# VH-VL binders against Rho GTPase-activating protein 19 (ARHGAP19): the designs that were tried, part 17

Target 1, 207 residues: Rho GTPase-activating protein 19 (ARHGAP19), of Gallus gallus (Chicken) (q5f3g0r98to304)
Amino acid sequence: MSLKRKEKGVVFGSPLTEEGIAQVSQLIEYLHKNLRAEGLFRVPGNSIRQQILKDALNSGTDIDLDSGEFHSNDVATLLKMFLGELPEPLLTHKHFHAHLKIADLTLFDEKGNKTSTPDKERQIEALQLLFLILPAPNRSLLKLLLDLLYQTAKKQDKNKMSAHNLALMFAPHILWPRNVTANDLQENITKLNNGVTFMIKHSQKLF
Key: E = the ipSAE of ESMFold2; O = the ipSAE of OpenDDE; V2 = 0.75 times the mean of E and O plus 0.25 times the DockQ between their complexes.

## First folded at step 6 (VH-VL; framework fv_zagotenemab)

Design y6 (from z6 with heavy chain K59R, light chain S32D N35K; at its last look DockQ between E and O 0.60; V2 from the best seeds 0.58)
Fold by ESMFold2, look of step 6:
Formats: C-alpha cells, structure tokens, sequence
Structure y6 (fold): chain C 207 residues (1-207), chain A 118 residues (1-118), chain B 112 residues (1-112)
C-alpha cells in the first residue's frame, strides 16, 4: 500500500528541535482544516487511534491525516500530548513567574480599584519581549500554536471553543513551574489561564 | 493605524451588475471577520453578512442570501460586496466594518452610496 | 432573530443636559461564560457609525467618560452625563449574542 506523505518521526518526551516542529506542523496543518469541529481541543479523541498516530510519528512512518482514518479530536489530543510531554514547557521554566507578573498587569477603575481587565498595551509589550528571548524552536512552535488557537477561537460560534476555553485546555501543557506544589498550582492557575487567554486573543501582535 | 477604505459612490440602473470594495490596512487583514452593513435612506443599520478573509468563510443574513455575494482578495487586503442584477430597492449606503473579539465592530469604512434608478 | 427596541425614538435636549437612552432585547443577551454582547454605536449625519460601548458597559478606546452603559439580560441603557455639542447624533444598540447580528432602530438625540 502507498502512503501519501513521507515524514520524519516526531520525538515525544524529548527536547524540542526543528525536526520535531516539522513533524508536529503536520498536525497543526490538519487542524487548520478542521476548525469547525464542535469541542475541538476539549473533547478527547480515541486513545487507541492516538497511540497509533503517536507511534507512527515517532518512527517516521508516512501518515495521511486526510485519509479519514483519524478523527480531528485524535489529532487535537495528540498535539496537547506532545506539548505536555516536552521535558521543559514550551514557554520555559525560566519565565514561569514572569508570566504570572504579566497576567497581573490589569487596569484600575475610576475609583483607583484594581480590576481583572488586562492592561492591553503593557501586557503586549512584555510578552513581545519574553517571546524574543525564547529559544528559536520554542518561539517558532509557539507562533504556529497561538495562530491555530486564535483561528479556532475566531470560529467559536461554530466550534464552541472560546479563547478562554482554549486557554484552560492548553495552559497546563505549555507552562508549569520547575518545582510544582499543590499550593503553587492552586494559587496561580487563574493568572496562568488569563495570561494564555490574552496570548491567544492578541497573538497577531506578539510576533 | 487600522483603516477601512471603501470604493466611491455608484449610480446604476436596474439590472446592472456592481462590485464595491473595502480595503483594510494597518492590521492583519486575514485574521478578522469583515462585516457588511446596509443603511437604506432615512433608515437604521442592517447586518448583511460577513467574511473571514483568511479562508473566505462567509455568512449571510437570510434576506441577503442569494441577493449579494460577499468575497475577498487577501493578496490585496480587500473585501467585496457584489450584485449580479441591481434593483431599485438596493439604493442605500453600504458600510464595511471589522469585527473584534466579542462580536463588536471596532472600525468602520466611510461607506459607499449606491443609487439605483432608471 | 433578536429584535432590539430602542426608546425614545427622538430625545430633544440642550447641551449640558443628561441623556438616557433605552435598548430592550426580545431575548436574553447573556452568552456562554456569562458574557453579554450588547454594544452601542454613534452615528453623526453623513458619517459612518463609531463604536462607543462594548459588552454593556466598557468604553471603547478614546471614548469620553461622559458616556456610560449599564443593564443586563434584556434591558440596557446608554447614558451621556453632560451633553456636548458633538453628541447630538443617532445612537444604535447592537447585539452579538445570537446570529443574525441585529441593531436597534436608533435613538436620535437632537437639539431642543
């Protein structure tokens, strides 16, 4: 039998490289063609089909994602799995607390009380600076990922996935502290989710 | 600076075709929905439909579906509203606008006046 | 289809007075996540509309603080605390919660 496209295996659980990005980009390209799927990135795929796809990508086996063998939820779950299995988060351990600080840059109301509304100008500027100092592979993949999530959220009336919902699904897979404690996670999860929501909504200005 | 610039006023006869344009600049044109809004003389605002220029995904209000064509040419950052056969009832001001998050229209074109008369 | 009913149709006031404009929706405008996509636009004669208020009460960039919005569910209000000469215009509410997107019929704020 003939497969439609030859590709290198993607290395799950290994440090991110340009070769790994090339493999994962095939998943991202497929998902761009499936943005109308209800619950994309929230509804889990089939674990057996996901493992088949994961094994094929790791081995460099040619895979035709457009063949109909796989559901968009399989591919979406696999993308999250790849990100969460990186030895270091996509946004890096070094910048974990910087992201918390940036998410806390919010507006004050007319009485001087701090609100939960992001200070858009300050957060964009800070994120632009952080993204410039990411390792090149991380920055490249982050751009592809945030564009995918931006485009998904722009069709939320069809797929039911807001930028906030996407942030809930992706934040734990792209940013975690080097020393994870129950208190750290609980105290910071809202800020992390708000920060990723902001990254998705403003991704066109961050690169 | 975000800007939407529409083509100039048109005077047409019933049965003629027409294509009016809306050129976006100062932002990523392919990443925002473009809306079309009609305002008949002395009347309020009516949403006609929208396009996502990145993939040409379109949506029409039910009374405009089949009556107009919404399209875009992303290579020149331009959206279009088109009639194959104008009617006198098409006489109106037509606006394009950009949809930001939360479904509001943050920037508007200056409008294109279309007059259809014998 | 959501019908937005604005009242009054015309509001005749002098500069310096307070204007209160009403917009009533035929259905609740609360969306997923508790968001309410009710927006206000201003249109001066011969000009395109411009955004004033989004999501009920948030002033758009560059909009003076004399403009404020309030309300919930089906009943919404635009308030202009002290009318300036440039505020005499037509005001439209719009909802984005349900497709098709719809506008109210407008309230004309005119001199005297």
Amino acid sequence: as target 1 above (207 residues)
Amino acid sequence: EVQLVQSGAEVKKPGESLKISCKGSGYSFTSYWIEWVRQMPGKGLEWMGEIYPGDSDTRYEKNFKGQVTISADKSISTAYLQWSSLKASDTAMYYCARQEWDYYFDYWGQGTLVTVSS
Amino acid sequence: EIVLTQSPGTLSLSPGERATLSCRSSQSLVYDEGKTYLHWYQQKPGQAPRLLIYEVSNRFSGIPDRFSGSGSGTDFTLTISRLEPEDFAVYYCMQGTHYPLTFGGGTKVEIK
Scores: ipSAE 0.660, ipTM 0.854, lowest interface PAE 1.9, mean pLDDT 89
Fold by OpenDDE, look of step 6:
Structure y6 (fold): chain C 207 residues (1-207), chain A 118 residues (1-118), chain B 112 residues (1-112)
Amino acid sequence: as target 1 above (207 residues)
Amino acid sequence: EVQLVQSGAEVKKPGESLKISCKGSGYSFTSYWIEWVRQMPGKGLEWMGEIYPGDSDTRYEKNFKGQVTISADKSISTAYLQWSSLKASDTAMYYCARQEWDYYFDYWGQGTLVTVSS
Amino acid sequence: EIVLTQSPGTLSLSPGERATLSCRSSQSLVYDEGKTYLHWYQQKPGQAPRLLIYEVSNRFSGIPDRFSGSGSGTDFTLTISRLEPEDFAVYYCMQGTHYPLTFGGGTKVEIK
């Protein structure tokens, strides 16, 4: 049984705090042990069970995720929901354009001209620096999340969730500005998804 | 700095057992596949199999399945390749390597020479 | 399994010359989202292989500009624009698109 001690509750839709991260961390820990479900983070869980978990988190009530009452899809969907309900994306509004620029980093040829080949090393370096200037709670949760998604994607033979698939699921929540639609981002949506895919794949080097 | 350090050269007789090691450092050992590659004397590279130390998921090339055992001890960041009964035909250089996300081997061990002779 | 055929088996050249190495796959190496997991390694005598090019055309860190990769589908090429003395070695292509992972037979670049 994995029981979390009663702490100050996390409020969905409220700004991210260290206490909130502590509450959400139990979901992440549970998922690390349960990554084999097909379509994890894509297939929705049971809405009633999700609400039970959400209420428990909001109130700071102890949750036993190992009781068998909950399915991995419930927990995964709830985590995604939590991120989606943050006032701003996990990567913040401030850094949105920076991420677009990072995605456009390319290698130079011998003459000093830009090529079409992405510069992965420079992208990694740029992301490392960018993450250092994130708010501390955001950075902490981002690290936990990207590690989780990394491990999820590593089991894609089982759960059928590639890094790209996961990026499609999470980019709207952790990177997209709030109150925008896919149509609003039509020109950049592929770049943003690729950016998150890149973050997942290289997560072990970004912190 | 990412490094893979393999155990030293082995001289064995047919029928003997052997376990060689590959220790990783400078990175999260449990987050990357470790690959084993055989190179017989004067020959090319042969993929043998791989292990994910995080959960010990293991895959073998069909010709090596049942012939060798790949394992890992994540507590000491070490992967293993072992034989229960060596053959003369097992004489080769054995490399471990780290697999990056896009299925290339970016870091290699220095190799372990295994010589099996009567 | 995917068979990678490298040609020529041996390439005899002088320093300063251009080297062109071929790797052909028995089937397409295109995988998810258009990715092609064809890679090139260099191995010098008595040393472990080292990565040169990954995903057809990307130079690995520290690899000189004289090394370049190209190709698509089933046909791939490693080019050394101007051979340096240290470039004389055996070169292997490898595919990671399909299991089992497989290597080519190698091309030996030797000094003429």
Scores: ipSAE 0.499, ipTM 0.832, lowest interface PAE 1.2, mean pLDDT 93
ESMFold2 (binder alone), look of step 6: mean pLDDT 93; pTM 0.949

## First folded at step 7 (VH-VL; framework fv_zagotenemab)

Design w1 (from y3 with light chain E55K; at its last look DockQ between E and O 0.08; V2 from the best seeds 0.00; counts 0 for: pae E 11.3 > 2, placed apart)
Fold by OpenDDE, look of step 7:
Structure w1 (fold): chain C 207 residues (1-207), chain A 118 residues (1-118), chain B 112 residues (1-112)
Amino acid sequence: as target 1 above (207 residues)
Amino acid sequence: EVQLVQSGAEVKKPGESLKISCKGSGYSFTSYWIEWVRQMPGKGLEWMGEIYPDDSDTKYEKNFKGQVTISADKSISTAYLQWSSLKASDTAMYYCARQEWDYYFDYWGQGTLVTVSS
Amino acid sequence: EIVLTQSPGTLSLSPGERATLSCRSSQSLVYSEGNTYLHWYQQKPGQAPRLLIYKVSNRFSGIPDRFSGSGSGTDFTLTISRLEPEDFAVYYCMQGTHYPLTFGGGTKVEIK
C-alpha cells in the first residue's frame, strides 16, 4: 500500500485538496478582516507580492498575512487566481447545464405556469440540492467563498463592490467551463452572472 | 437592451399627493441602484436619492429626506418617487437612472415633468 | 458635501473649434488607491442627460473619440477636439466618490 505522500502545500493549477482548502482558508480569514479596500477583488494587487504569496502557498511555507507586508488587494487577487487556475470551475463542469436551467425552471409555478419573476424560494431550493451533490472539498470551499463575498457585498458602501460586481469577477472562475470565451456563452453570460449574484445575496440560506 | 421608462407628465395642485414610476428592463433590476435626479426649470441636475431594489435600501440627499419617499417593487422592476403634499416649488423634471458599479449613471429614463400650480 | 464648480458657465464657439471645459472639486475625488469617480454627462434641450465619460477619462460606449476626459485630484477637464453641430449642449460633471452624490452647475456650449 504505497503511502500517498501527503502533498505538502497548495499547488495552483492542481485539483482541490483538503490541504489546499486549509491554505485558501487562511486567505479567506484574512480577507474577512480586511474588506474595506476599494475595488476588492477587482483592483489588482502588486504582482511581486502576489508571486511571493503564491510561491509560499505552493511550497507550503508558513505565511504571516498580518505582518503588514501584504495588501488586501494582493490576497484578494490571489484567491481569485487560485480559483481560476483550478482544473475545473468550483461548481464543476458536471453541473454547468443545471445552473443554466435553474433560472428557467424558477420562472414556473407549481402548476407549471410561467411567472414574470423567478421564484427565489425555488431557486434557493434548487441550489441547495445542486450543492449537496458537489464534491465535498468543492462544497466546503464554495461555502467559505460565498460567505466571504456576501460579507464583502454588505460593505459595498466602502469597498464599492456589490454582489453583482463580485459576481462579474468570480463567475468566470467558479462557474464557467474551462476553455470557453464570453462569445461561446453568448446570451448565457447574463444568466450565469445573475445566478452567481443570487448565490452571493442568499449565501446564508444555501447551506 | 437596457431601458428605463418613466411615467407620464403630471399636472397637480399644491397639497396633492403624487407617485411617479420608473420601470427597468433588459437587465437584472435588483442588482443595480436606481437614482432619482431633479432638474428645476432652466436649472442644473440635483441628486435626490437612490434605492437598491433587492432589499429596498434607500439613501437620500439631506434636503430631500422627509420631503419625498423613494421605493421599489422588484416584482415588476419598478422604482417610485412620491410626495405626500406637493408644493409649487416641486415643479421640475424628474429623472431616474441606473447606477453602474463605478458610480456613474449609464442609463437614464426619459424624465417625468411635474407641474404644480394653483 | 463635495461642491463641483464648472467653468466657464457658457462657452461660445463655432463648429470645428476645440472646446475645453473645467470641473473643479472642493476636495479630492480620489478614493483610496487610484480610483476617481468623476464623470461627464451631456444634455441636449428637451432630452435626458447622456453619459459621455466615466472615471475621468473613459469614453462610454458609442461616444465619439473627439470627446476626451482628463484630470486628477480636484481638477478635471472635458475636451471636445473638434465641435460638431450636435455637440452644442449643456455638459455636467458629477462625482460618485462621496455621498451625497453631486453634480456641477453645468457648462453650456453654444454656437457663436
Scores: ipSAE 0.011, ipTM 0.543, lowest interface PAE 9.7, mean pLDDT 91
Fold by ESMFold2, look of step 7:
Structure w1 (fold): chain C 207 residues (1-207), chain A 118 residues (1-118), chain B 112 residues (1-112)
Amino acid sequence: as target 1 above (207 residues)
Amino acid sequence: EVQLVQSGAEVKKPGESLKISCKGSGYSFTSYWIEWVRQMPGKGLEWMGEIYPDDSDTKYEKNFKGQVTISADKSISTAYLQWSSLKASDTAMYYCARQEWDYYFDYWGQGTLVTVSS
Amino acid sequence: EIVLTQSPGTLSLSPGERATLSCRSSQSLVYSEGNTYLHWYQQKPGQAPRLLIYKVSNRFSGIPDRFSGSGSGTDFTLTISRLEPEDFAVYYCMQGTHYPLTFGGGTKVEIK
């Protein structure tokens, strides 16, 4: 299969396309059926099984996720790797600073001074706008992803993954700066994690 | 604003049934677990159990399982705690609370005082 | 089942003094992701409990900065840096790391 070897990376490491979304949707659909795994999205899967699956997705080869050959942790790890290996983050470089500003939206007091109280209504409105202006494939995949994470958090009593835990696992894979120093990462990581937590908790209102 | 409003105080006799309520408002009621907490007179707080109103998934502390029933009616954003046959030892303050997804209770009802054969 | 032991049972202090409340767990409260679901509540006479601190050290919205939490593993502390008249109440720790959810026995902070 020499020709297919030359096509390695058609899905992973490539810009997001309709074909890429179709491939990733298989992973997401499987994971919806397997939400009870303890530590889902945190505990890594088996690297050999992951590579088999990754190669199949890149080649377009059909693979039966329901065959019993794969553990949910294999599929969950691969989903995170797909997102993190995109040339541009799912939420895009262009909107990185917008996400920082949204996380910092707070109410103002009678004298017009900024308070520490979050303005959740404005945060929802701002995210709705940002999501509407995402490229169409990004918006489609984001909707699928946030719904998966929302449903995972709903079952946290069984899988032990809160919305915050999921945000910690996913934020670095869907949003990163283009040209920002390591100090900027440290300074902003809490805001970014809180922003993704908010997206997961409120996902049903964001689309 | 998020509010949990509980039904009023109850004075009952042993053997009577009782159903007390906790109505949530200002948030998506079906999206959070509702907790029930007992506080006997002069004593501390005891977790009794919880319900996820969307699908009525329910979890009980072992000593309360079979002693009370936790339920919800999501169409009216209300959770319930009920007894089929009250005992004098059920005399206590009963609180409902909303569980934030990291297992802490961020909003509490005002409490319902239940007095049995006081 | 996790037992939370609070000490002292009663803490008699004057306004302006520093209060230090202890909560000890019968086993580690660190969850697999490194999160520790140990929380603090205040209950004033005749009132429902209210959340002060969640996940060891995070102040809930509207809680004054004189309240702080610290600790790890099995040993946790709530500190009130300078008691105000409204701080005389009972304080409970609660853990959400393991089912069943459990509360400590409480520490009553009262006027000396």
Scores: ipSAE 0.007, ipTM 0.458, lowest interface PAE 11.3, mean pLDDT 85
ESMFold2 (binder alone), look of step 7: mean pLDDT 93; pTM 0.952

Design w2 (from y3 with heavy chain K59R, light chain S32D N35K E55A; at its last look DockQ between E and O 0.03; V2 from the best seeds 0.00; counts 0 for: pae O 8.6 > 2, placed apart)
Fold by ESMFold2, look of step 7:
Structure w2 (fold): chain C 207 residues (1-207), chain A 118 residues (1-118), chain B 112 residues (1-112)
Amino acid sequence: as target 1 above (207 residues)
Amino acid sequence: EVQLVQSGAEVKKPGESLKISCKGSGYSFTSYWIEWVRQMPGKGLEWMGEIYPDDSDTRYEKNFKGQVTISADKSISTAYLQWSSLKASDTAMYYCARQEWDYYFDYWGQGTLVTVSS
Amino acid sequence: EIVLTQSPGTLSLSPGERATLSCRSSQSLVYDEGKTYLHWYQQKPGQAPRLLIYAVSNRFSGIPDRFSGSGSGTDFTLTISRLEPEDFAVYYCMQGTHYPLTFGGGTKVEIK
């Protein structure tokens, strides 16, 4: 890769750039080859190997993920860390409450009462609109991420990671409010998790 | 419009090889498991196995493992069911189907009748 | 391997009558998160199977509301509230909770 020379801290903790996406794409590409790992994204990796990899990405040092030196759990944990360390969540602060309202779009029963069943077509339409107005780098990375999680969930009989389990692991790393109070988050955590579950299951239709 | 189109009926002799096809269209072919289902004449449905075309990950029902090969060519959106040496007991209708979330089969091919006799 | 036992094997009825089809599993079909992957398919003579009901009680797109599914654990029912002439077919249950995926033996609904 001709664009590898970077100083420490340039990738992690920095605003999302095309170079940052290129670096993170290496992690995502590796994980696509390791979807059968039991507990992928739930089981933590080794902290020492993770730090070595993190330092290499920040310095622009080329590391061969296929060498056998790193475990898939190292790479999976590092992907979550990268997303959670962004100065602004991948889905942006501006749209936090929109995601809550979209998750609340449910079907009505024959008596006209609201159910807990998602209104699939209305939620897809709303998410398509929100994704169209994301900053371009955010939208690009979101597409790569949701495709990875979709493919992981499609192998849940082997890796034991359902779309819901993946949403539990990823939601706090991609969506949080500007005012991060414990009370606000606790009141909305089910809606956030359901919203991310929906994004994973329907990712093909969202882009 | 989601569609699965299977290859035409086959008449074979015992010991011959055969490869039948299932072509998907109207959706992202590589993003769904493709199932193979056998129906012997006058009998019910039997799950044979499945393939994920994106990476060719496969699973076989125990009695079909080693008896058939399930494969896919994602460049032409096609899954295959193949025998290296047919037996008379392989005479049946063979369906392909697409697996959705919750493990149901939402779209089915029209079926391929395979007749194996001397 | 999960055995699905459908009863009756044959159900002889007239148009307009109510049909009740049973599917019984040898083991619980409850999956992680409390989901139950029991599905129903219709097969008309000379045709491929068609999905009717998924996950016990959810009608697939375009399926008339005279078809309904119910049940839990190991006992499941497909109900056709008022048989139409086009409903005379074979009905299969299938489970997706445990590998290998398995079908019931079928219930043939035929004209009396």
Scores: ipSAE 0.656, ipTM 0.858, lowest interface PAE 1.8, mean pLDDT 90
Fold by OpenDDE, look of step 7:
Structure w2 (fold): chain C 207 residues (1-207), chain A 118 residues (1-118), chain B 112 residues (1-112)
Amino acid sequence: as target 1 above (207 residues)
Amino acid sequence: EVQLVQSGAEVKKPGESLKISCKGSGYSFTSYWIEWVRQMPGKGLEWMGEIYPDDSDTRYEKNFKGQVTISADKSISTAYLQWSSLKASDTAMYYCARQEWDYYFDYWGQGTLVTVSS
Amino acid sequence: EIVLTQSPGTLSLSPGERATLSCRSSQSLVYDEGKTYLHWYQQKPGQAPRLLIYAVSNRFSGIPDRFSGSGSGTDFTLTISRLEPEDFAVYYCMQGTHYPLTFGGGTKVEIK
């Protein structure tokens, strides 16, 4: 019985695990201290430095993010990449349609008219319930991520990244189904982005 | 850099039709509402309406509903404001602006002066 | 619709003085806890308006620190701590909390 060598688990491209979250948390913690960079999460980092970080995370090697070797854009881009390489979006395929329904609550009033000011309490409650039925690792990472993005948006005067801008950057990774064509999502893109924007803005009330 | 560039000044007669434009650049045009604001000579700012370029969803202030038409062509990142029949009272400066998620107008066009006289 | 009343209509001051502009709303502009969509714009003659302050107290990018906003609920204030020559203009408040979106009547800050 050849003891299958526990492949030191590739973090990127693998299902989310507690160990994976622990590794990614290092990136999140670093970013919390470095939110002033203009265009954070929008401006790409250096591909070589990103690869170095990626390899270190995959191997479980200790990373010194404070050494000065890495820039905030490197770390931010890598975090996006990690989320994008998950087998399914962070909010899972299972709940995609539920999010679409919630998104409709953002856009329409009780009379069916499009509004920019939905019943926010109702939307918060709906999201709270939805997040409770997420897998535990997904919920944990989501909480960390949304808090990070909330803090980033609060510093939009410096980094120029509003909650809406951040939602545009992250929605494809954390909410969109995998292997969908642009045409399939075109009608829903705005709803989904607005939904993620709402999540960012109200992140402190969702968990 | 985010920019909104409006079409040039217009001189028209009462009863004529007019369509002015606002072209956005330096950002995702389909992801932000475009606002139209009127300013009559020597007067304050008046919100007219808005359009979401992605799906062309529109909203009008009640006094402008039916008086003007707001439209957009997302393929060329341009919003439009048009009149079917101008009145002398339509003489004003017209601004387009980008609305951020928190409902402030962060970038403005340079304005289009419309003069309607006999 | 929400009516925004700005006062005074005209404010005559000298360079170096402190300017205090008021904007009062006919209804509360609070949408979310701690979030109020009241904004301030500056317009110089022959120019488009420019954003100064968003969400009551946040300075927009490139706006000098002599500009500050404050207030809550229905009462809001724009303060210019020390007037510069380039600050003589018309100032508008705007609310984005309720549709239709509305502007105040404006306050003209002129040289005494």
Scores: ipSAE 0.015, ipTM 0.537, lowest interface PAE 8.6, mean pLDDT 91
ESMFold2 (binder alone), look of step 7: mean pLDDT 93; pTM 0.952

Design w3 (from y3 with light chain V30L Y31H N35Y; at its last look DockQ between E and O 0.55; V2 from the best seeds 0.00; counts 0 for: pae E 2.2 > 2)
Fold by OpenDDE, look of step 7:
Structure w3 (fold): chain C 207 residues (1-207), chain A 118 residues (1-118), chain B 112 residues (1-112)
Amino acid sequence: as target 1 above (207 residues)
Amino acid sequence: EVQLVQSGAEVKKPGESLKISCKGSGYSFTSYWIEWVRQMPGKGLEWMGEIYPDDSDTKYEKNFKGQVTISADKSISTAYLQWSSLKASDTAMYYCARQEWDYYFDYWGQGTLVTVSS
Amino acid sequence: EIVLTQSPGTLSLSPGERATLSCRSSQSLLHSEGYTYLHWYQQKPGQAPRLLIYEVSNRFSGIPDRFSGSGSGTDFTLTISRLEPEDFAVYYCMQGTHYPLTFGGGTKVEIK
């Protein structure tokens, strides 16, 4: 009875799996300890080191991220790449329009009157509900990611990465439909970025 | 439920040292700034400083810098405010509060009354 | 530092009346990111302050509809549409747009 070796490898470009999340979690854990780098998630890492990491993850090889061989920018860029290479955005294609609607709906009060400022509580509630209907792996990774981005943004004085800056970096990967350009989204880009910014800022209340 | 519980009232003499505490519960303690606010008797609220418990990053209002020390022990979800040498002018109510992302204080401790009298 | 000036210092009103409290800032409280971090707190005697309004006009959870906030730039207002007996307290504005964080001097709303 050939013990099917549970392929421990995360494959970039493949659908999200629990195993994949476990491997990505290692990257996230490492980054939590290394959030001070200026331009984290913006400044690209070393392409050679990134490839080494990617190959190791794909093959299921144990990686020692604490060896000093890798820079935080390498790991950060790799995480971003992983998210970008998912077949669909982390928030799924299905919910893209819902996110657009949330931005609009939160501008109305309980009486249906348009307000000058979004109702943050309603927005939080709407996102909480939306996240409940995400696939379990997506929801789990989203929580980890938003926590990471939250902590990154909290250290913006050091790393110069605000919640808004981070949203600009990640929105195309986690929210935008695949195979669309910024030009295709046009007027919706601001809404989407603001939405992700909001998710980062309020991540501690969303799950 | 989010709660901040502060240590009890203190009666001290000038020159004595003091450390008061603020314990957070019901939320991720390391993910929110803790604020300290002074209120002298019959006076308004004064921001003293803040600490981020995760890495103990601390900011002080200029008048309180060097006069007090703000610290935290994240392992027990507790923030501290301490004096090395109290003055009579330090007599006040001291509040800790949690700061949300948008810089408002959404939850407050019950306050610690510090009385310094010779 | 930003100075917040609250007026009036004391407001004497009867239950059922409308209360209007002003908070003026020495500088604009509009943040570069487009947010205005002006907040209002209520403090009753012997109690800790309680958050009422955050970011100019947002009611915090559990705050009655009779409380509303408005304003922009340097001029802000807290309005209590109809005073209830429990609303007699001291009200503070606070800004979080610029460090150091600062409070206004407070407005005492007392029973006439």
Scores: ipSAE 0.647, ipTM 0.872, lowest interface PAE 0.9, mean pLDDT 93
Fold by ESMFold2, look of step 7:
Structure w3 (fold): chain C 207 residues (1-207), chain A 118 residues (1-118), chain B 112 residues (1-112)
Amino acid sequence: as target 1 above (207 residues)
Amino acid sequence: EVQLVQSGAEVKKPGESLKISCKGSGYSFTSYWIEWVRQMPGKGLEWMGEIYPDDSDTKYEKNFKGQVTISADKSISTAYLQWSSLKASDTAMYYCARQEWDYYFDYWGQGTLVTVSS
Amino acid sequence: EIVLTQSPGTLSLSPGERATLSCRSSQSLLHSEGYTYLHWYQQKPGQAPRLLIYEVSNRFSGIPDRFSGSGSGTDFTLTISRLEPEDFAVYYCMQGTHYPLTFGGGTKVEIK
């Protein structure tokens, strides 16, 4: 049972607040300066350092990530953990099926067969509308996150992380259905990954 | 509106140095690869190389590596193409372009004509 | 290095006729993620190139629907269904699937 002996500013597992976003923004700022790390967001960090960092952030204190105490993989893993531990996904339960439909807006070839090529203008318009109706904290953090992933993907020749690879790593941490089962995620994972790939690639047009 | 504006035409002699510019506006300059493309008189288009202005990460086509330098000054949203010693064979039109995703060039500068003659 | 061979070199036609331009790649342009990065540009005399078609068949913003692209693997086609006076220009294909990025030699579409 949780007692009130915990410090104010508990970040992990709590609904988003301005304070929570400020704490997480430290991680995002650090990662912007470390985009060249091979396998960033794919390679896990050290679990002991991650727990130390997590406990420090939950105490609500600022952390000097530039001190050299932490590896970029520690920080990257912690960002994913923060997103996945939110009480509701960053993109919200309400819009889960809308994201599936948007990801399905693809072009057809001349024979009438559906392709995997996104209908860029329709997807951008739909995502802009969905992002406008997100709760303000969610929208703010989403912008910071997608900007980070965009820049990471632009450096894929060095870090080996394409927009698609990043989507694979982040989709399950930012969007899941209200009644999550392993079967639901497996059946829709390709569409979710494609949708997040599109969000990363076109993030500068979505806000 | 996205624009790439290049510096004006140049007339030079062999052995002289030259630096031409490409200024981007209407978008986040540091967030897109900038391409350089050569077009020799009466000829087609040749990819020369590219730069990511945020950190000046650069790639060159093999025949241009060591022959030109691609650089950027992100504080003024400008990419550069420069020669330390021009040759007559450098006479060409030079374009800059912005790479969108999927390796296509969606916006192009107007071109800079470089003429190198004795 | 990928060689793109465009044919014909010159296509002499009248306004209102259909133009069919070919681009053949020395290797498949299908990327490992399933995309084909074959693009088409138009260049009018004294002007910079402009993007027409990206990823084989997608018209860029503001490009008239008389322009269409098709093809797969190594063989690609740009079609102009009814030539307008402003369409007489040089057309280049370009591939982005393999570094270095390369252009075809161009097809000049000129008035007969």
Scores: ipSAE 0.486, ipTM 0.783, lowest interface PAE 2.2, mean pLDDT 88
ESMFold2 (binder alone), look of step 7: mean pLDDT 94; pTM 0.953

